VH-VL binders against Small ribosomal subunit protein mS42. Designs and how they scored, part 5

Target 1, 220 residues: Small ribosomal subunit protein mS42, of Schizosaccharomyces pombe (o74379)
Amino acid sequence: MSFQQRFARALDVGYKNFLSKDAVRNIFAYDNHLRGLVQKECKIHQTPYRVPSDLMVQSASDPARANLFNYSSQLVNHDFFFSGLISPERPSADADLGAINLKPGIDASFGSFGELKSQMVDVGNSVFGDGWLWLVYSPEKSLFSLLCTYNASNAFLWGTGFPKFRTNAIVPLLCVNLWQYAYLDDYGLNGKKMYITKWWDMINWTVVNNRFQATRIESL
Short names: E, the ipSAE of ESMFold2; O, the ipSAE of OpenDDE; V2, 0.75 times the mean of E and O plus 0.25 times the DockQ between their complexes.

## First folded at step 1 (VH-VL)

Design l4 (from l1 with heavy chain G100P Y101H S102Y S103Y S104D W105T Y106S R107G G108R A109Y I112Y; framework fv_lacutamab)
Fold by ESMFold2-Fast, scan of step 1:
Structure l4 (fold): chain C 220 residues (1-220), chain A 123 residues (1-123), chain B 107 residues (1-107)
Amino acid sequence: as target 1 above (220 residues)
Amino acid sequence: QIQLVQSGSELKKPGASVKVSCKASGYTFTSYAMQWVRQAPGQGLEWIGWINTNTGNPKYAEDFKGRFVFSLDTSVSTAYLQISSLKAEDTAVYFCARVPHYYDTSGRYFDYWGQGTTVTVSS
Amino acid sequence: DIQMTQSPSFLSASVGDRVTITCKASQSISTYVAWYQQKPGQPPKLLIYWASTRESGVPDRFSGSGSGTDYTLTISSLQAEDVAVYYCQQYYSTPLTFGGGTKVEIK
């Protein structure tokens, strides 16, 4: 199923109190544009089309395919962002109920979910230019932390398993899109704090919890 | 310093069982799947299967279902391959190998290998 | 199952020669190909993954190429230490499958 098909309801109605229908439609139009650019780059470099995550990893260390990396990385980031939101039709759940396995670690690392929210709002608001804010987990440190990445960069490639990266660094659990195309229409240039505050209320903590449980394993 | 160290060679009679160990060091054990590959004398490489080191869920190639069982002891960062009802055709060197990338499907190549455990089945 | 057909099964070349080993998949595997080097009495060693990406620490003389069903491993200037059996592997789908191997010897 295509990205637009998986999030068709959000395209239809938006996310109440978070993103208008027009904002969602603009983000999805950009997503579709990026998919066309990925196809073009695949043809240029004689690289078979694959799912964006595979193309992102495959191109990550190849300077000749920097465009393919940037476009595929942004597509992966879009999917991760929207997959972490509750659907427009789904009733909200208490964060503690959805984040059953996360709560002890969040409490230990940040003090509470409320403190994590406060830190994400403050850190995200401090991002200069376009980028992404991530909640990440370090298995080796047993620590949850916040990471900012810029432009199309991501938190997926900070782990082990790559020839250039031989130690466990981080595993992404959650992100918020801090590119201007995500928030300008609904919040304005000075509205990042409110955007992140409203985004928090839309987090699907069951998904984040499941990501935490799955983050240290490659499943077939 | 990433290493996979396997148990020593085994000589077994048909019908016996054998348990091969693979001890990992230098990385977080549960962040990588463990693959098993065999190589019969003078032959090529043959994939047996994979085990998720975080969940313990195994996946076996069709020819290896039933007699071959993967298990883990995460407290000592060790994976095991047990073969029951040994047959002469099970004579081979058995390798464990690490699968890179903790949660995408693009990393099913084997970046680090154990030294191999020779299992000889003869009457 | 995806079958990996590797050729030649054996080759003998001189130091400094360009050596090419080919691997053909029974279906398109979209560059999900790795190459391994195995010296006598040793485990395989990863050389190349995603058809053309060289593993860290692997000499520049080793390169991979290919797409679709057809892949090649090239050693641009064969050295004495390159005597080994080389295997291709697809990881596009399970079961993971290997080529039959190519034994490379010096003349």
Scores: ipSAE 0.005, ipTM 0.476, lowest interface PAE 11.1, mean pLDDT 83

Design l5 (from l1 with heavy chain V99G G100R Y101D S102Y S103Y S104D W105S Y106L R107G G108Y F110M I112V; framework fv_lacutamab)
Fold by ESMFold2-Fast, scan of step 1:
Structure l5 (fold): chain C 220 residues (1-220), chain A 123 residues (1-123), chain B 107 residues (1-107)
Amino acid sequence: as target 1 above (220 residues)
Amino acid sequence: QIQLVQSGSELKKPGASVKVSCKASGYTFTSYAMQWVRQAPGQGLEWIGWINTNTGNPKYAEDFKGRFVFSLDTSVSTAYLQISSLKAEDTAVYFCARGRDYYDSLGYAMDVWGQGTTVTVSS
Amino acid sequence: DIQMTQSPSFLSASVGDRVTITCKASQSISTYVAWYQQKPGQPPKLLIYWASTRESGVPDRFSGSGSGTDYTLTISSLQAEDVAVYYCQQYYSTPLTFGGGTKVEIK
């Protein structure tokens, strides 16, 4: 199913108390523009069109395909961001169920979910320019941490964002889009703190929990 | 239409127990926390606590621990407040109100309210 | 517990007047503030949340503002139907706490 089809309701009505429908439509228009740029880059580099995650991995660390990497990576980041949010219709997220599996690790790494929220707000607000804030997990250290990436960079290349049967450096669990196009219309240039605070209430903890549990299944 | 409908008024003697019901309709019951608020005659609003409607885990304000118990029957989208060993000071209107899922230490505004249940405790 | 101090307790104004109600928190609550309207015999009705966001269906004459510890509810042009008790509430931390209420009457 296409990105637009998977998130059609958000495109139609937005996310109440978080992102207006106009803000969502602007983000989706940019996403669509990036998909056109990916097709153009694939033609230039004589690369078969693939899903964005495959193109991102294949173009990573290849300076000759920097544009293909940037556009593909941003598309992957968009998908990860939106798939981590509760539906605008009938939210099904349950933080308490997520907390049951995540809470020992979150408590050990941050002290509490409340402290994690405060740290994400403060760290995210400190990001200069455009980027992404990630909650990541290190299977080797059994440690949760926050990671900032800039521009179109991502947390997937720092670890196992893809299915693996071995413990790797880090696994992304959650992210928030800190590009100005994401928050400017609804929150203004100085509104990052409020944007992240409202984003927190939209997190689909069932999805975050499932991503975390997958790291245990894949690590043999 | 989203609604919370509460049970009728109760007149009880000191030492008795009461169980107030709050039936939800028009939304997915287990997607939102249920909060409880009381209002003594001629007084302001006082938060009792909330219950996570998916897990059944409650959170109570300190003054209401012990005698006040939240419970659920998800099959009929209903939340309950039970008060044991009733005292005259428990005389109040009790409201249920919809919040959001319980996030550790995070509260929510109350967007949908029941009509209130008057509990009168007198001999 | 976070204490919410609301003022004034009573307010009498004329139709068309601009009315302001203030609410002070005992510590910073980072805009985790809601305002409710309660008419006699009715449950409270949510007017404002996140200090300044108006709930759907609430008339434009109602607005909220503030940050840190100080918050205000403003009714830009008071109508006869606005006679009610108004409450502020913090939801920054549990236990959630309400202000003492402001009774608004028409002169």
Scores: ipSAE 0.000, ipTM 0.433, lowest interface PAE 15.9, mean pLDDT 83

Design l6 (framework fv_lacutamab; at its last look DockQ between E and O 0.04; V2 from the best seeds 0.00; counts 0 for: pae E 11.7 > 2, placed apart)
Fold by ESMFold2, look of step 2:
Structure l6 (fold): chain C 220 residues (1-220), chain A 126 residues (1-126), chain B 107 residues (1-107)
Amino acid sequence: as target 1 above (220 residues)
Amino acid sequence: QIQLVQSGSELKKPGASVKVSCKASGYTFTSYAMQWVRQAPGQGLEWIGWINTNTGNPKYAEDFKGRFVFSLDTSVSTAYLQISSLKAEDTAVYFCARVRTYTIYGSGTYYVMDVWGQGTTVTVSS
Amino acid sequence: DIQMTQSPSFLSASVGDRVTITCKASQSISTYVAWYQQKPGQPPKLLIYWASTRESGVPDRFSGSGSGTDYTLTISSLQAEDVAVYYCQQYYSTPLTFGGGTKVEIK
């Protein structure tokens, strides 16, 4: 299923109390524009077209293909962001179960879900420029933490040994899009704090917990 | 500086056991799987398997299931390969190698061996 | 299992020569191929990954190319220090498999 097909209901009705359908449609129009740019970059560099996640990894260490990396990374980030939201088609009852399972680790890392919310709102609002705010897990520390990435950077390749990234491994679990195009339509340029606050209420904690549990399950 | 330092050469008789160690330094041991590869004299490289250093769960190539056992001591950042009931055919250099791994959406992905130990020669003869 | 067929098994060339080593996979591996150099008495060293990306510190004379099932390692100007056995390896799926190796010597 295509990215737009997976989020057809959100494109139709938006996310109640978070993003209007017009805001969602504008983000997806930009996503579609980026897909066109990826196709052009693949032609320029004679790189066979693949799914964005493969293109992101293939181009990450190659300065000559920096545009391909930036565009494909944004596409991957968009998918991760929207996939972490409560679907308009599904009630949020199962999201509570995910939060219950995460509570011991969140409490150990931040003190409470309330403190995590406060930190995400404060840190996200203090970011100067465009970027992404991530909830990540450090296997070394057995703790959750927050990470900011700027522009098209992402948490997926952080600590993977690529020359451009730090060596400490982290596992991304959740992100919020802090680029102006994500919040401008509904919240205005000065409404980033309210946007992050409303986003918090839309987190699908079952998805976050599934991502977390995958870090503890044999995958090799 | 990322390093893998293996234990010294071993001379064993058929039927004995051997335990090769691989001590990691310069990186977070539990964040990268450890692989084992062997090279018989004058031969190419053969993948034995790997171990998830976070969970301790091993995965073995089919030909190595049974007598080959991976284990860990995370307190000293060390991986072990134990081979029981040694055969003459087990004579080889045994390498450990770190997996450079990335995760997308929590799913596993493809693996490159970016750091290798110096190798441990195991000789099995009467 | 994915078989990696490496050719040639042995190669003798002069300093300055262009050297080409090929690997053919038994199925498409979508550029998930690495190349390793193993000098006598040493462990393998990663040269190339993702078919064409050089590892940090690897000289520009080493390059990789290919797609689908067919992959090539090229040494544009062979140096005396390049005497080694070269291995390709697929990491598209487990079990991880290596080519048979190419021993490169100086004439």
Scores: ipSAE 0.000, ipTM 0.498, lowest interface PAE 11.7, mean pLDDT 84
Fold by OpenDDE, look of step 2:
Structure l6 (fold): chain C 220 residues (1-220), chain A 126 residues (1-126), chain B 107 residues (1-107)
Amino acid sequence: as target 1 above (220 residues)
Amino acid sequence: QIQLVQSGSELKKPGASVKVSCKASGYTFTSYAMQWVRQAPGQGLEWIGWINTNTGNPKYAEDFKGRFVFSLDTSVSTAYLQISSLKAEDTAVYFCARVRTYTIYGSGTYYVMDVWGQGTTVTVSS
Amino acid sequence: DIQMTQSPSFLSASVGDRVTITCKASQSISTYVAWYQQKPGQPPKLLIYWASTRESGVPDRFSGSGSGTDYTLTISSLQAEDVAVYYCQQYYSTPLTFGGGTKVEIK
């Protein structure tokens, strides 16, 4: 199933109280554009077209493939971001309900989900330029932390960690898109804080919880 | 509600010791560092230091090393500031303040004092 | 140590006036700046952090700006309840340091 197919409903109705259908369509248009660019880069480098995550990993260490890396990485980030959202028609989500396995660690790391929200909103709002804000887990330390990446960089390749390689370094659990194109249409240049605030209510904590559980299983 | 409640006013003679308490409630005590700030009468704010409430590791400003000691009782979510060999110059209101501390990978550690105690007046007089 | 030079030390203005307080750091502190409001007999209250982020519950008339070494707290429309001493603070490096304070009064 293609990315567009997976999020077809969002394209039709947007995300209630978060992103309009027009905003979503603009983001998805950009996603399609990136996919085209990836294909172009694959031709340039005589690399067979693969899923963005594979292309990202393959190009990460090659300066000559910087464009391929950036485009593929951004696609991965887009997928991760949207996959972490609840249904477009759901008005809000309760973090405590869906994230039962996360609660002990979140409380230990941040004090509460409320504190986590506050920190993510504050940090996200303080980021200058384009990038992504991540909630990450360290299996080794048994701690949750925030990670900020800039441009198309991501938390998957932070250090030596990538989920496909079962690295127990830093594991991404959720992220918010801090690129201006993500919020400008609905929130304006000064609406970044509100954008992140509204994003919080759209987090699918079941998905986040599942990602966390998967990490724990792999560490056993 | 998140709050810090400090112990009452103290009147001490020079050379004596005082121990000010700061009890936290409404949040996980060991998840936030505690800072101490003093304010002499009619003067500005002066940072004394902070203590990691999880590890107990203190950090003091240079001027406060020696006579000023931070301690914790995590069982009751309380931080303490002890001042020994009190001097007249130690006369001030002492504040505890919760520090919103968090680490952002790739960026660094951030600190914000978001919640303050009501303050404890320590008067040193002969 | 990083010095925070705050100005003015005293400010008297009318209700509704635009008020500006400035802090200059002895070196670049990369927006690691907070602003506090302290009313008589009360502890300081956090208003602004990250130079421009307003703390929850703080009225919109308070705003912060700045970069590098120069930072500003602005009250767009001064209210009677805003009578207080305001302090800037850097938390870029230890020891944490405060500005000297600005006493704001109503004419």
Scores: ipSAE 0.007, ipTM 0.532, lowest interface PAE 10.7, mean pLDDT 88
Fold by ESMFold2-Fast, scan of step 1:
Structure l6 (fold): chain C 220 residues (1-220), chain A 126 residues (1-126), chain B 107 residues (1-107)
Amino acid sequence: as target 1 above (220 residues)
Amino acid sequence: QIQLVQSGSELKKPGASVKVSCKASGYTFTSYAMQWVRQAPGQGLEWIGWINTNTGNPKYAEDFKGRFVFSLDTSVSTAYLQISSLKAEDTAVYFCARVRTYTIYGSGTYYVMDVWGQGTTVTVSS
Amino acid sequence: DIQMTQSPSFLSASVGDRVTITCKASQSISTYVAWYQQKPGQPPKLLIYWASTRESGVPDRFSGSGSGTDYTLTISSLQAEDVAVYYCQQYYSTPLTFGGGTKVEIK
């Protein structure tokens, strides 16, 4: 199922108390625009059209395909963001219950889910310009942390690719879209704190928990 | 320091069994899978399989199913390869290697062997 | 199973020469290729992963390139310590498969 089909209900009604349907429609219009740009880049570079995550990985270290990487990465970021939200009209589960396997690590790294929320609001509000805020897990360190990436950059390849100066592999568990197109309509330029605060209430902690469980190599 | 240290060389008769150990240190054992690779004398590298160190679930290449068995002792961060009913064709150097994983959202999980044991020579002769 | 065909099986070159080793997969492996160096009596050592990403500590004379089914390892200026067998390996799908190896010697 396409991205738009998987999130058709959100496109139809928005997310009550978080994102209006007009805001969701604007984000989806941008997503569709990016998909058109991906198709153009694939033709230019003789690259077979694939799902965005495959194109992102394939183009990641090729400077000649920087546009293909940026567009594909942003599409993957959109999908990860929306996949981490509860469906419209479905009540959110308590974080301590929904993320039961995650809780000991969150408590150790941040003190509590409430402290994590507070830190995400503060860190996210401090992001200057456009980007993404991630909750990530390091299997090597058994440590949870927050990561900011800018523009179309992501946590998928930074942690997993082991850049020359890093030995750390990280796994993204959760992200929030901090591009202006995501929050401007509903919150204004000075509304990032409220946007992130409202986003927190929409997190699908079961999905986050399942992403964490996957870091234990269960599917290997 | 990240290391994999394997047990010493073995000389066995056909029909015997051998158990090779691979002891990990310097990292969280259960966060990385363990692979086994064989190299027959004068030959190239051949993948035997891997084991999920968290669940204990093994996966073998078709040619190695049956006589080859992976196991773990997580309390001492050690992986084992046991070969039963040894044949002359089992003569080889056996390597363990740590599997570094790349989990890419929407694409799947991909694998690279970044740390290798020094190898254990198993010689099967009458 | 994905077959990895590596060529040449053997090459002899002089110090300072540019050396090229190729690896062809039986299907597209989307740059999920690693290259290993194995010196006599030693385990393999990871050189390159993701087709072109050099592992930490590996000299910059080693580089990887390629996409789809065709991949190349290049040593821009061969040194005496580079005498070894080189293997490509796909990690796109199980079973993981290696190329047949390329033995590199100095003339």
Scores: ipSAE 0.047, ipTM 0.614, lowest interface PAE 5.2, mean pLDDT 86
ESMFold2 (binder alone), look of step 2: mean pLDDT 90; pTM 0.922

Design l7 (from l1 with heavy chain V99D G100I Y101K S102Y S103V S104Y W105R Y106G R107S G108H; framework fv_lacutamab)
Fold by ESMFold2-Fast, scan of step 1:
Structure l7 (fold): chain C 220 residues (1-220), chain A 123 residues (1-123), chain B 107 residues (1-107)
Amino acid sequence: as target 1 above (220 residues)
Amino acid sequence: QIQLVQSGSELKKPGASVKVSCKASGYTFTSYAMQWVRQAPGQGLEWIGWINTNTGNPKYAEDFKGRFVFSLDTSVSTAYLQISSLKAEDTAVYFCARDIKYVYRGSHAFDIWGQGTTVTVSS
Amino acid sequence: DIQMTQSPSFLSASVGDRVTITCKASQSISTYVAWYQQKPGQPPKLLIYWASTRESGVPDRFSGSGSGTDYTLTISSLQAEDVAVYYCQQYYSTPLTFGGGTKVEIK
């Protein structure tokens, strides 16, 4: 399935109490525009068209393919953001139940889910310009932490086998899109704090928990 | 230094069993899957399966189900491959290897390999 | 099962030559390909993963390319130390499968 097909219901009705259908449509229009830019960059660099995650990894360390990296990375970030949200047609998941394997580590790192929420709101609100806020896990340190990346940068490079970062690899578990095109229409220029607060209520903790479990080695 | 050290060569009769060990050092044992690969004399590489070092859950290629069993001793960072009811066709070098799982899409590339254990099955 | 067909099975070239080894998958594997080098009496060594990403410490003369079903390992300037058997491997789906190997020798 295409990105638009996988999230067709969100495109149709939005996310009640979080993102209007117009906001979702604007994000998806930008996503589609980026896919066109990826195709153009693939022709320029004589690179076979591939799924965005493969193009992102392939172009990551090559300054000559910076545009291809930026466009494909942003597409990967969009997918990760939307796949971490509860479906528009489903009630909100119970955080304790959904995050059952994640909770001990969150409690140890942040004190509670409520304190994690507070920190994510404050950290995200302090981001200057456009970017992404990530909840990440370090298997080597057994530590959960928050990471900010700017523009189209992502947390995946730290764990994708990129040689420079392999020893200090981190695993992205959750992200929120902090580009103006994501929140401006519904929340206004100074609305990042409210946007992140509303986003928190839409987190699919079962998905986040499953991502965390995947850090324990790929399941059969 | 990251290293996988395997047990020494074995000469066995048909019908016997053998247990090959693979001791890991220099990294967190339970953070990486342990892969098993064999190479028959003069032949290429053949994947046997892997074991999840955290859960102990094994995955075998179809041709190796039944007689081949993976196990772990996490207290000494060691993985084992046991082969029961040995046949002449089991004669091979058996390698353990570390799976360099990458977080986004999961890479099953093997970055660190044991030196290999030669198992010879003959009368 | 995904079959990996490797060609040629044997290659003889001179020091300094450009060497190419090809690997064909029985279905599209979306760049889920690794390449290994195995010298006599030694375990395999990882060279390339994700079709084109060079492993840390691997010389620049080794490069990978390809998409869909067709993948290539290139040695831009063959050195005496590169005499080995080279294997491709897919990790798109289980069971993981290897190519039959390409033995590279110096003339």
Scores: ipSAE 0.006, ipTM 0.462, lowest interface PAE 11.8, mean pLDDT 84

Design l8 (framework fv_lacutamab)
Fold by ESMFold2-Fast, scan of step 1:
Structure l8 (fold): chain C 220 residues (1-220), chain A 120 residues (1-120), chain B 107 residues (1-107)
Amino acid sequence: as target 1 above (220 residues)
Amino acid sequence: QIQLVQSGSELKKPGASVKVSCKASGYTFTSYAMQWVRQAPGQGLEWIGWINTNTGNPKYAEDFKGRFVFSLDTSVSTAYLQISSLKAEDTAVYFCARKTTVVTPYFDYWGQGTTVTVSS
Amino acid sequence: DIQMTQSPSFLSASVGDRVTITCKASQSISTYVAWYQQKPGQPPKLLIYWASTRESGVPDRFSGSGSGTDYTLTISSLQAEDVAVYYCQQYYSTPLTFGGGTKVEIK
């Protein structure tokens, strides 16, 4: 199913109390633009079109394909962001189940969900320029933590999809899009705190828990 | 615009039943659970329970199990609270309110309240 | 059940005064606290959640703080329209419980 098909209802009605339908349409238009740019880059480099995650990994270490990396990475980050939200097509009660299962780990790492939220708001608000804020898990440390990446970078590069000799694996569980195209229309330039605060109420904790339960570590 | 509109006030005799409605608009009804809260005259707020609007599964506080029953009509985006075998102590304003997630079960939108008076 | 003890029950203050309402939980509730304002004849209105996060549209004179078992709602400069009953609520565990309320009046 295409990106737009998976999130078609959000495109129609937006995310209540979080993103207007116009803001969602704007983000989806940008997503479509990026897909066109990916196809163009694939032709230039004679690379068969693949799912964005494969293209991202394939191009990550090749300076000649920096554009292909940037565009495909942004598409991967879009998908991860939207798939972590409670959609208009999904029940909130099912989304809540994951929060119960995550509570012991979140409490151990941050003190509480309330403290996690406060830290995400503060850390996200401190991001200068465009980027992404991630909740990540380290199986080796049994620790949840926050990670900022800038521009087209992502948390997947920090120990997944690369050679097994990379020893400090982290698993991305959740992200929020902190590029200006995501929040400016609804929240304004000074609105990152409110944007992140409203985003918090849209988190699908069942998806987050499923990602956590699927955690795999690479051992040397 | 998000709105919860409740049915009008009710005056009932002891032993009767009452059914309070709460009609939601401006959002996807099945994406948010519906909570019910009671406020007796001159008293504070008391949680009755909530109902999952997608599955229909209710959860009640212990003091309200038995005579209090939650139900839904998802085709018309309406939640109901039914109280059977009414007692004078059931006299109160009954509020419906939208619940967010289990990690944030605070009440972001409230109905205007329905006054139920039970007297002989 | 978690008991929420709210104090004072009644408060009379002048316009412009700083008002503080306290809420004490019978056990640690790790900032799972909301505060509501209820004016006569109206439903409660959400002011604060997660102990200190202000709901959209709520004036900045309202603030929340606290951790563990002790939480406070502060109105930095009381206005005439702030006359209401204020309630704290814990959502750390079910059953959800509210404080007894604090009635705020203008002298």
Scores: ipSAE 0.006, ipTM 0.435, lowest interface PAE 11.7, mean pLDDT 84

